# VH-VL binders against q9nrl2r1430to1533, part 249

Target 1, 104 residues: q9nrl2r1430to1533
Amino acid sequence: GGVHELSAFEQLVVELVRHDDSWPFLKLVSKIQVPDYYDIIKKPIALNIIREKVNKCEYKLASEFIDDIELMFSNCFEYNPRNTSEAKAGTRLQAFFHIQAQKL

## First folded at step 13 (VH-VL)

Design x33 (framework fv_nezutatug)
Fold by ESMFold2-Fast, scan of step 13:
Structure x33 (fold): chain C 104 residues (1-104), chain A 121 residues (1-121), chain B 107 residues (1-107)
Amino acid sequence: as target 1 above (104 residues)
Amino acid sequence: QVQLQESGPGLVKPSQTLSLTCTVSGGSIDSGYSWHWIRQHPGKGLEWIGSIYYSGRTDYNPSLKSLVTISADTSKNQFSLKLSSVTAADTAVYYCARGPYTSDHYYMDVWGQGTTVTVSS
Amino acid sequence: DIQMTQSPSSVSASVGDRVTITCKASQSISSYVAWYQQKPGKAPEPLIYSASYLYSGVPSRFSGSGSGTDFTLTISSLQPEDFATYYCQQADSFPWTFGQGTKLEIK
């Protein structure tokens, strides 16, 4: 059901945004600060965009919402070497997401 | 929920090309996940064959590199394995699976039921 | 290629037992290990990723530990549904490789 699913998605996005490890994911990567990012990452996404899609009822299925969250993590690991603070934050936030996604 | 289903011939003759397809439902192959082929020889462990990513990038096990091609058809929500010049050693259960793309976790969270392939004359 | 060696190859245990399965990598792989459970005639299912993170829905009696070359999967209180074959997988370097498997059997 659409209304109840959107409430669940909103709740989860809020928990992700408030997590200590969300900082690499809050907004799209700056082309000025990271010039080569968009040469490597062809489907950029961030939590602010995902939250916007939730609020506009753009997710028809829970799987579509989960796919966008996983795309966000995949982009992080594709661009950032494993030993970076970004990759480490992504690893911890993804683990948190997988636990919370059980509730969806 | 996402589900994967393998399909293809159960019997293949030596020297021919094995073609298997994985049909994905409940999710898109054009997402942030990686899509994998793994096989299991009778009574033995698991062998990773290769993967295809949402970016179009493919990775193949070097032991099979010259024999393997993996491709995706986003319009059908399918990805496929072609293994050329098969021998009896290619007899195995073949699985398709999903995993996080380029994640340091690199685990496969959803698996198909597997399809048995026998290579014999 | 990184070789993954599991010990033991087979273990017999009773319900309620603590069971430990070990996996050794031929070179350091930090914490990039996953563990899978496979029942006869079924596909493997994930248990643990990144050495110690429990996959969604997996019971808390399963735990993983280790870093570098030595990794352990522990079942703190064995249940009847836990009799299966267990596999480790390294995720440090391409190609991804699995251990040979550990068969957990009823004593």
Scores: ipSAE 0.007, ipTM 0.623, lowest interface PAE 10.5, mean pLDDT 86

Design x34 (framework fv_nezutatug)
Fold by ESMFold2-Fast, scan of step 13:
Structure x34 (fold): chain C 104 residues (1-104), chain A 121 residues (1-121), chain B 107 residues (1-107)
Amino acid sequence: as target 1 above (104 residues)
Amino acid sequence: QVQLQESGPGLVKPSQTLSLTCTVSGGSIDSGYSWHWIRQHPGKGLEWIGSIYYSGRTDYNPSLKSLVTISADTSKNQFSLKLSSVTAADTAVYYCARGPYTSDHYYMDVWGQGTTVTVSS
Amino acid sequence: DIQMTQSPSSVSASVGDRVTITCKASQSISSYVAWYQQKPGKAPEPLIYSASYLYSGVPSRFSGSGSGTDFTLTISSLQPEDFATYYCLQANSFPRTFGQGTKLEIK
């Protein structure tokens, strides 16, 4: 915990945002553009929301931060068939996350 | 740190239903992870039984699908395995484990200590 | 189902030896292989994921390699605590399937 750990969450979110495969995860999925998304996904989340929670010090444990990132990937794989560009991006970004998260 | 602990009857009679529970601490089963059951027969290797996801979706090994049910109780932070019509072939050590949801990139990374189940009359 | 075949079924080695264990998939699984170590009476412990990446805390003497159908786990200098059974797991195709295990025994 503390300032060092909070900085680690911010650094990791920034690295995820900067990754080439972050494009499906930057903001919440548009209900207008993808009307059935919220019929399937009951706990929507995105990197902009996670970053806001980090900045507001809403994560008390590293596990809570990791849970939100994993929820984001789980939503991607639940909605998108594995042969889609979204699922492929999610698979690569999740692997990158798991390597980086070992530093937490 | 996330920890998993199995509990169950230890001894079950043939033709009855085996019920096992996995209690999760240090994390929530209502998270983005998948939650798994694996077993190991005496002197043999590991067999994946099935999993449950935060959405309530379940996946079962096709070899066991007609016999297995996995459920979750988020209020108790537990998930459970029911295996119906057991025989001596179901004698094994049963493990619960955590893994990332639907990702082909990661694997089961946190395991319970295992619970021994003997099927005998 | 994808079948994972480990070779050898058992291997006898001495402390300080280089040990290699092989795992073959019945069809191509890219790099979606994990390796687990199991000591008697204990749960499996993860060693390697995605064929070559070490889990946090795993000693650097362990390494993994391979892609497609052929995968190898190597222990560069065997230590007393490494005598255990090793399992590979494929995560490419449903259902997840384990190899039959390789028992590493003291010579």
Scores: ipSAE 0.007, ipTM 0.615, lowest interface PAE 9.5, mean pLDDT 85

Design x35 (framework fv_nezutatug)
Fold by ESMFold2-Fast, scan of step 13:
Structure x35 (fold): chain C 104 residues (1-104), chain A 121 residues (1-121), chain B 107 residues (1-107)
Amino acid sequence: as target 1 above (104 residues)
Amino acid sequence: QVQLQESGPGLVKPSQTLSLTCTVSGGSIDSGYSWHWIRQHPGKGLEWIGSIYYSGRTDYNPSLKSLVTISADTSKNQFSLKLSSVTAADTAVYYCARGPYTSDHYYMDVWGQGTTVTVSS
Amino acid sequence: DIQMTQSPSSVSASVGDRVTITCKASQSISSYVAWYQQKPGKAPEPLIYSASYLYSGVPSRFSGSGSGTDFTLTISSLQPEDFATYYCQQFNSYPITFGQGTKLEIK
């Protein structure tokens, strides 16, 4: 914990949001446009939800924050076939995250 | 190297709004750091006023929250403090400072020189 | 708010002395403590971060220690340029708070 750790989590979330490959992850998948998503993915999450959890100080450990980011990527790869633009964006953004998360 | 410099009026009348600007050079305010305002009353210690993160998040000292607004202008590489309804108790040296960026740093590493504000008629 | 209390409020010392300044937090703050040095008419300068890490360019005679609620800044052999006011600061929670300061004066 601490305000420095809060700043580090928010800094990382903002870096993810600003990344060119963040577009599949900015908000929850629309049930209207992708109706089978919530039948397949049981723990949906997105960067806007993670950012809100950071702002409300809901992450007590860096591992909890990392787990939510990894869940987001895991959901992407579970739902999207690997040749999709979503899965390719997820692969690149996850690699970027792994480099940045070494600072935590 | 990164440098910060405060600017604003040295004299403000009671009940008016104090407006100070911090100009950042040698680095961008849109760079992952937090940017802080701190003040020091004559002969006393340091009081944290508030901060803004490059994401736009602001945090304010609860004792000042209803009176303080901190904002950033990335096009000018500046962040600013507005303190409304000032009284003689707001007479102080005002500093801007750069806050922590990484998880292993718990400090403010770059400070402006400070600007003296006197609240008097 | 987390209150940071420094002891002593002032100390008189001679060049070559070992000086210790303590800082007590009203709640546990792990290692989220920084120390600053301020000379008259100047802005504070960082000395120590994360309780024990020396900021770049700071002489090795300065050291920090502690965790939880009790923190110490030590100057192992006081030099003429070390006469200043020292502040501790916590980064555990908002609002960020500082100690009241310790003024180090020449004896």
Scores: ipSAE 0.000, ipTM 0.575, lowest interface PAE 15.4, mean pLDDT 86

Design x36 (framework fv_nezutatug)
Fold by ESMFold2-Fast, scan of step 13:
Structure x36 (fold): chain C 104 residues (1-104), chain A 121 residues (1-121), chain B 107 residues (1-107)
Amino acid sequence: as target 1 above (104 residues)
Amino acid sequence: QVQLQESGPGLVKPSQTLSLTCTVSGGSIDSGYSWHWIRQHPGKGLEWIGSIYYSGRTDYNPSLKSLVTISADTSKNQFSLKLSSVTAADTAVYYCARGPYTSDHYYMDVWGQGTTVTVSS
Amino acid sequence: DIQMTQSPSSVSASVGDRVTITCKASQSISSYVAWYQQKPGKAPEPLIYSASYLYSGVPSRFSGSGSGTDFTLTISSLQPEDFATYYCQHANSFPLTFGQGTKLEIK
């Protein structure tokens, strides 16, 4: 490998985006579709924002990257009841993330 | 690396309130994690006391619910435990810890070194 | 409250041995069990989450298995640094509860 290879953070974000359970996390929640979301969730984040931060080299430590991903999942579980398709997708994607993050 | 450090009095008198603080460095308590207090009695196992989330939500061990308060100060990056009406049974090593917030399971991945509290007159 | 019971309370073993520690929950908790290692005078360190997943940096000689009420921690080839007390933790609901601990001692 050379300097043109994907960073570890970029590779992991790409794997998350491609996962079947990424659909609730690809973009920020729409205020029009979910009006009360931003009353409950004070620190919104999504995979497109995290990927942009990776591309701009804003993560200095692996822990900062991991913290943003975990915030994304925490927001999902705080807003969505446990029995929803969003919470179930989040549970599976978070488990996948924990396995992949061991490489960091 | 995220690090947690407990601080508080080493000695507390019976019937007083025990106050402990956990200082977090290398990460923010206002991130998507849960923040826990656990204690260990001399020569015994571990007992979960309670937790606080970035949202301000708290959960307490029912055996301690009327006696315990956990709070967070995001400006200082600290969370704290207050345990009222202490007795000799509250003598223990107290740990603060971080855990991922998940839909239905909870574990602690980063722990402080622990602080010893003795309840004695 | 969900009670976690470990067996044995202590085990004596030699370097190179396969060691098995078990943990039984008083009711079904799916796979939501964590395992911790604690050395004297130190804080617990995580080993395993969700019954079978190794925490980052944990040697591959450690493995976990089980679901429902019966869970097992295995060390496939015991090393000198593995002599410690091991705790299982119920992770499914509040209050979180720990087993009483298993002390792994040198023969």
Scores: ipSAE 0.022, ipTM 0.711, lowest interface PAE 7.2, mean pLDDT 87

Design x37 (framework fv_nezutatug)
Fold by ESMFold2-Fast, scan of step 13:
Structure x37 (fold): chain C 104 residues (1-104), chain A 121 residues (1-121), chain B 107 residues (1-107)
Amino acid sequence: as target 1 above (104 residues)
Amino acid sequence: QVQLQESGPGLVKPSQTLSLTCTVSGGSIDSGYSWHWIRQHPGKGLEWIGSIYYSGRTDYNPSLKSLVTISADTSKNQFSLKLSSVTAADTAVYYCARGPYTSDHYYMDVWGQGTTVTVSS
Amino acid sequence: DIQMTQSPSSVSASVGDRVTITCKASQSISSHVAWYQQKPGKAPEPLIYSASYLYSGVPSRFSGSGSGTDFTLTISSLQPEDFATYYCQQANSFPLTFGQGTKLEIK
């Protein structure tokens, strides 16, 4: 027998995905739905991509994982004005992330 | 661990351009963080000069008018400050710093050690 | 621009004392204030963000409070290493602005 232990990164990504404010971050922004997004955002990323990188053991340091999550939030804030539902969701989810990241 | 280190001339003549560079190690400037320049005049408080974001967007302190330019060189993992037409009032310790990029607040969580610049003839 | 005014400009205290430093913003900044500690010849060290949250590694004797325009940094039991200059910073809007500093001196 064996026990299954999730990595700290996997656990945190799962918590982010299941948070009520994760909806703007679950997958990459559609170029069809938002045509100017990729003119402004040069390094697109989303939770599904970050989770795949965790599952492939691509993060060697906690700082690399944190950097990708912060990039995801900064993309949201760069593209979306402060008063949008996307920016408000991002603000709350980022605050949640900062508290949870103290465990890393 | 991310570390920042300022470099540039310790002495600049009045009317010339001050050029400073911040070298970042342990992390990439081409990331989701904002990168800042702050200065401190002798015996005085801190003054925010400006920032650059991963997108290339810059924000400058209006009190410094059009005299400031901040740029980034991702190939060298550096960002730089140019302050033109300097006077004795620009004598200060100059710091570079990193902060998270957010929609509604701007904190600086990692700072360089500072570099002293004297403007004198 | 948002002006940040600290009081007092200097305070003399003894080890074990409770020390409070206040910071007033010229307009509401919600909870978007940070506090820094600076020792002579050194860069500012972040202590607190979002008015009340301690950065990792900051001793629990430091605490922050306030919202809107009035903010307070408290050191509950002053230690020898706490003698330094303290700065508040409004993080709400550009340009970012700092208080003038409060020098904490040995009594």
Scores: ipSAE 0.025, ipTM 0.711, lowest interface PAE 7.2, mean pLDDT 87

Design x38 (framework fv_nezutatug)
Fold by ESMFold2-Fast, scan of step 13:
Structure x38 (fold): chain C 104 residues (1-104), chain A 121 residues (1-121), chain B 107 residues (1-107)
Amino acid sequence: as target 1 above (104 residues)
Amino acid sequence: QVQLQESGPGLVKPSQTLSLTCTVSGGSIDSGYSWHWIRQHPGKGLEWIGSIYYSGRTDYNPSLKSLVTISADTSKNQFSLKLSSVTAADTAVYYCARGPYTSDHYYMDVWGQGTTVTVSS
Amino acid sequence: DIQMTQSPSSVSASVGDRVTITCKASQSISSFVAWYQQKPGKAPEPLIYSASYLYSGVPSRFSGSGSGTDFTLTISSLQPEDFATYYCQQANSFPLTFGQGTKLEIK
């Protein structure tokens, strides 16, 4: 038989995806809906891309995984003013991530 | 493990430009962090000079804004400080540091060891 | 600019003591305060961010509290390695500003 095991990185990304504040981060920002996003954000990333990289074993170090998650939050805070629903969701989700990342 | 190391001249003459470089190893400056310069004067506290973000955005202490330039060279994994028209008041230990980027706070989680700069004739 | 004032400027304590350091902001900064520890000849190291969250790897004997203008760093049971200078930093607005420091000495 076979059993599918989740890695520590996959467990973390699944927890982030399931979080109530994950909605701004699930997929890449739409160029049609937000046309100036890619003029400002040079390294776009989202949880679906990070999860795919985890599944393909592309992270050789825990720091590489953490850097991609932090890049995702940094993009949010760079583009979105502090008082937006996106920035507020990002602030709460980042705090949650920091607590969970202590397990790594 | 991310490490930061300052380099530059230990002695600068008044009215000249101070140039310091921070070399980052174990991580990329072309990541979602902010990169800071802080200094510590003998006998007084820490003073934030400014920061640069992976996006190229810079923020400067208003007291120093006309005198300060912070730049990044991603190909060398370095960011640099230029402080023009220095005086004896610019004598300090200079630190470079990394900060997480968040919407609700700015703090520095990794610091270089510091480099001493003396401004004297 | 937001001015950060620490009290006391120095404190002498013994291993096992509870030590409290305070920091006062000249205007409300919500919870946007970080605390750092600096040992002689070394760079500051983060202890606490957002007033009460422990930075990774910081011992649980360190705690932070406060909101608005008044903030406190507490060491519940002082250890030999805790003798250092402590700084608060406001993170509410630019420019970022630090307190003047509190020197914690053994005696």
Scores: ipSAE 0.012, ipTM 0.679, lowest interface PAE 8.1, mean pLDDT 86

Design x39 (framework fv_nezutatug)
Fold by ESMFold2-Fast, scan of step 13:
Structure x39 (fold): chain C 104 residues (1-104), chain A 121 residues (1-121), chain B 107 residues (1-107)
Amino acid sequence: as target 1 above (104 residues)
Amino acid sequence: QVQLQESGPGLVKPSQTLSLTCTVSGGSIDSGYSWHWIRQHPGKGLEWIGSIYYSGRTDYNPSLKSLVTISADTSKNQFSLKLSSVTAADTAVYYCARGPYTSDHYYMDVWGQGTTVTVSS
Amino acid sequence: DIQMTQSPSSVSASVGDRVTITCKASQSISSRVAWYQQKPGKAPEPLIYSASYLYSGVPSRFSGSGSGTDFTLTISSLQPEDFATYYCQQANSFPLTFGQGTKLEIK
């Protein structure tokens, strides 16, 4: 692991953040604006949290990083119906992630 | 590297309950992935049985009616299949698999090696 | 349930050949199809998801295309390790369903 994998994780997170479809994933869902979200989603996560974990060297394995990104997407699809703009953005961003993850 | 391994009896008598367990290593079942059971009859294609998600949500193939139960034990990092009232038609190779959860597509990216189950008196 | 029908059921080919396998859904599934390769005695391995995206580590000679009801898997230059059975899967709705499989055999 270590420095080599950390650099790759940083590059991938930056590419995800810059993607047009990242808007539902940049920050945690607001409890004030979406009060039932945390009743349904038991393991909330967002790109800003994942980025911070990368910067603090909290991922020991590439699989742990990938698991957090996939958790972020699965939370989106669990909460949001398929026809919503959030679910559509998540579907496109997840496909982009899978292509970029080949570089890991 | 995530690995899945099926375990359970290779022989089950008709009318009994088939119980299989999938042990996951290199990753956690208490994660954003869905966890699936698929089977394959000799000389036939693949049949999806059902899945479980970390929230406790389960989805089952309606063709198996009320006969199937999938459960998870996060402390052991395992998920299990129970298929009740088995018949000779349930003779198959059983696979457990992991899939990304998506709104547009459900596919399985990691599979166990499969375990052969024969239903016979 | 959405029925997936593959054609052909078997195909014989030589190393270096271009091979195409098709899959038809009984109703529109947009791009929600995955393809798997299964070798004798082994579990299926993912090749393609969402009709055209290659899974990590899959050689570029594999490609997928299609939308709606008609989908195609293409192997541009067949290699010895590609002789296997190929399955399509609709990923649109539960229950998930697979095609009956296409066996790719040495000519």
Scores: ipSAE 0.014, ipTM 0.688, lowest interface PAE 7.4, mean pLDDT 87

Design x40 (framework fv_nezutatug)
Fold by ESMFold2-Fast, scan of step 13:
Structure x40 (fold): chain C 104 residues (1-104), chain A 121 residues (1-121), chain B 107 residues (1-107)
Amino acid sequence: as target 1 above (104 residues)
Amino acid sequence: QVQLQESGPGLVKPSQTLSLTCTVSGGSIDSGYSWHWIRQHPGKGLEWIGSIYYSGRTDYNPSLKSLVTISADTSKNQFSLKLSSVTAADTAVYYCARGPYTSDHYYMDVWGQGTTVTVSS
Amino acid sequence: DIQMTQSPSSVSASVGDRVTITCKASQSISSEVAWYQQKPGKAPEPLIYSASYLYSGVPSRFSGSGSGTDFTLTISSLQPEDFATYYCQQANSFPLTFGQGTKLEIK
């Protein structure tokens, strides 16, 4: 714990949120607009939830934080076919995340 | 952080079933990653055997002709390989490994140390 | 199956040298290539994924390039710990396939 870990996770989440390819990941997928999403995706997550967990100091290890980010990308690729704008955005944002996560 | 450890018999008789288990620590197999079995024949390169995902989906190398079954036990945080009707050609070091569950990135980022399996009478 | 062919099979080099290893796919795989390093008696360790992205903790002297069928792994200034066997792997389609390996040896 401490201020350093909180700051590092918060900084990385802010960088992800600001990225042009973050749009599919900012908030949970709408049940109204995509009714079958929650039948297929059993562990939904999004950047707003991850950021809330960071702010509440719920991540005790960097691996827990990384696992939630990777789960978010995994859900994207499970639900969305390769040729969708969502999957393409996810591919680019995940690559960006892997570079930034080296600082953790 | 995440560690993988293979276990199972080091000696298997021809025509029997080879059974290996991979125990995962420091992370959950129910977390959206793919979980793989790879083998390396003596003095040779790497051969991908197959994978299992948290969704229960499995993918197998067609070259193994339905001789392979991969299963997961989330309560024990383990996944396992069964290879039936083994021959001397199945003598190899067997690795378990983790990869991302993505359509675009099927690389293995964490590997077990490997376990040697010899098929001999 | 997509065949991955590495060249050379072995290369001899000295500390400080720039080393290049190539990998050719039998059909286009876009940028879906990973590179691994394996030392004797040890498991492979990832170096690069999607042709050019460094895996976490990998030194910046390692770089990858290429797209389509031709891919390259470069070590810009060889260090003593870099003597190992290197493998490429295609990630474009199942089954996943590896190159035969390139052994990097001390000159």
Scores: ipSAE 0.005, ipTM 0.572, lowest interface PAE 14.2, mean pLDDT 85

Design x41 (framework fv_nezutatug)
Fold by ESMFold2-Fast, scan of step 13:
Structure x41 (fold): chain C 104 residues (1-104), chain A 121 residues (1-121), chain B 107 residues (1-107)
Amino acid sequence: as target 1 above (104 residues)
Amino acid sequence: QVQLQESGPGLVKPSQTLSLTCTVSGGSIDSGYSWHWIRQHPGKGLEWIGSIYYSGRTDYNPSLKSLVTISADTSKNQFSLKLSSVTAADTAVYYCARGPYTSDHYYMDVWGQGTTVTVSS
Amino acid sequence: DIQMTQSPSSVSASVGDRVTITCKASQSISWYVAWYQQKPGKAPEPLIYSASYLYSGVPSRFSGSGSGTDFTLTISSLQPEDFATYYCQQANSFPLTFGQGTKLEIK
């Protein structure tokens, strides 16, 4: 993972954050508002955490960065039934991510 | 780079249980992906057997009528297939594969090389 | 179960040709289709997911289209390494099902 990869990670996270469908992913799910979430989802993650890891240079390989983004989407689809607004937003944002990740 | 490798016996007797293991390297089975078993009968197309998710959830092909069990061992970074009461119709090349998890579209992005299983007396 | 039917079962073509393979689902599957390439003695490799999204590293001559029940894989300018068997797969509901395959052969 070189400095070019780290710059690419930052650019991609910024694009994800700015996407209209990022709203379910910006911050960790609230335990107060969704009490059963953490009973189902064992490895919670969100874009703010991923961005902090990028800024602290914690990703040594592009695959580690991609794995965290995919985990975020997998958590969404595991918790949220098909046809929810969260699952639909996740599907569109994941497709956008897959196209952009080809640049990595 | 993530790699998958199937292992298990190449010959199984009718009525016995077929047991196959998939060893994953270069990545963790505990990392938000789905993990699949697919088979291919001689000269035929592909048949999805089932999957296990990082959460422990399993989905099986109903045509296999509760004969299938898929399990994961995160300490060994392996997932396994057990197919009970096999017949000659279960002769196939068996593949393990990884898929990204989405709500309603699953594709397999990394595949093992396949292992040939013959069911014969 | 959702049945996936591919046409043709085989196609003969020359390098440089445009090749089209079609896949039909027995019921609507929205855009939840993937396409794979399999060479003799090898495991399948992904080409397209979600009907039209190119998998990373796959050449741009491959493209997918369609929604509902009718889906198409196109190779715009066939290369020697493209002679293989191609499979579509539906991902709308369990069990996941594949088409019977289309063998692409040298003319």
Scores: ipSAE 0.013, ipTM 0.685, lowest interface PAE 7.7, mean pLDDT 87

Design x42 (framework fv_nezutatug)
Fold by ESMFold2-Fast, scan of step 13:
Structure x42 (fold): chain C 104 residues (1-104), chain A 121 residues (1-121), chain B 107 residues (1-107)
Amino acid sequence: as target 1 above (104 residues)
Amino acid sequence: QVQLQESGPGLVKPSQTLSLTCTVSGGSIDSGYSWHWIRQHPGKGLEWIGSIYYSGRTDYNPSLKSLVTISADTSKNQFSLKLSSVTAADTAVYYCARGPYTSDHYYMDVWGQGTTVTVSS
Amino acid sequence: DIQMTQSPSSVSASVGDRVTITCKASQSISHYVAWYQQKPGKAPEPLIYSASYLYSGVPSRFSGSGSGTDFTLTISSLQPEDFATYYCQQANSFPLTFGQGTKLEIK
């Protein structure tokens, strides 16, 4: 169901945004501050974009929403070495997401 | 529900190239997931062959690197394995699988049913 | 390459028993281990990821624990459908490597 599913996506995005480990994911990476990012990452995405897509009803299936969240994490791990604070935050936030996504 | 299905010849002659295709349904290979090939020799455990990502990046098991090519066709929602110069030691059940994409931390949450490949004259 | 060694290689147990399977990595892999169940003639199915997280749909009698080099998979009350071979896999570094498998046979 449309409305019920969109409410679930919105609730989950809000929980992700409020999580202590969301800081690397709130907005797109700055090209000025990180010049090589967009040479490496072919499909940039962040929580503010995902939230806007939820609000505009752009996700027709739960799998499409999950795919965008997973893309966000894969970008983090592709760009950031595993011993960085970004990668560590990503690992913890992804685990939290996996637990919450079981409700979708 | 995401489903993976392997296809290819069940019998390959020594020195030839083994070609297998994995067809993905219920989800797109043009996504943040990694897509893997794993094989299982009779009486042995599982051996990871390699993976491909949405970016076109591939990673191969070093023991097979000179012999393996993995490619993706997003228009068909398929990814494929080519293993060159096969020998009897390449006789195995071959699986395709999906995993979360990470730089060093991959595991597989969806698997195909497997396809048996015999290398024999 | 990181080597994964499982113990025991095979075990027989009765329905209702608590069964523990262990997996040892040749070097530290933090918590990046997954466990799979493979029934005869079928593909492996995921049970556990990141050492202790249960995959969706997996019965709660399965649990995983461990960190560093030593990991365990526990079945708290064995059922007939648990007849299978179990594999651990390290997810810490390339190449990805699996244990040799533990065959569980019900008495």
Scores: ipSAE 0.012, ipTM 0.654, lowest interface PAE 8.7, mean pLDDT 86

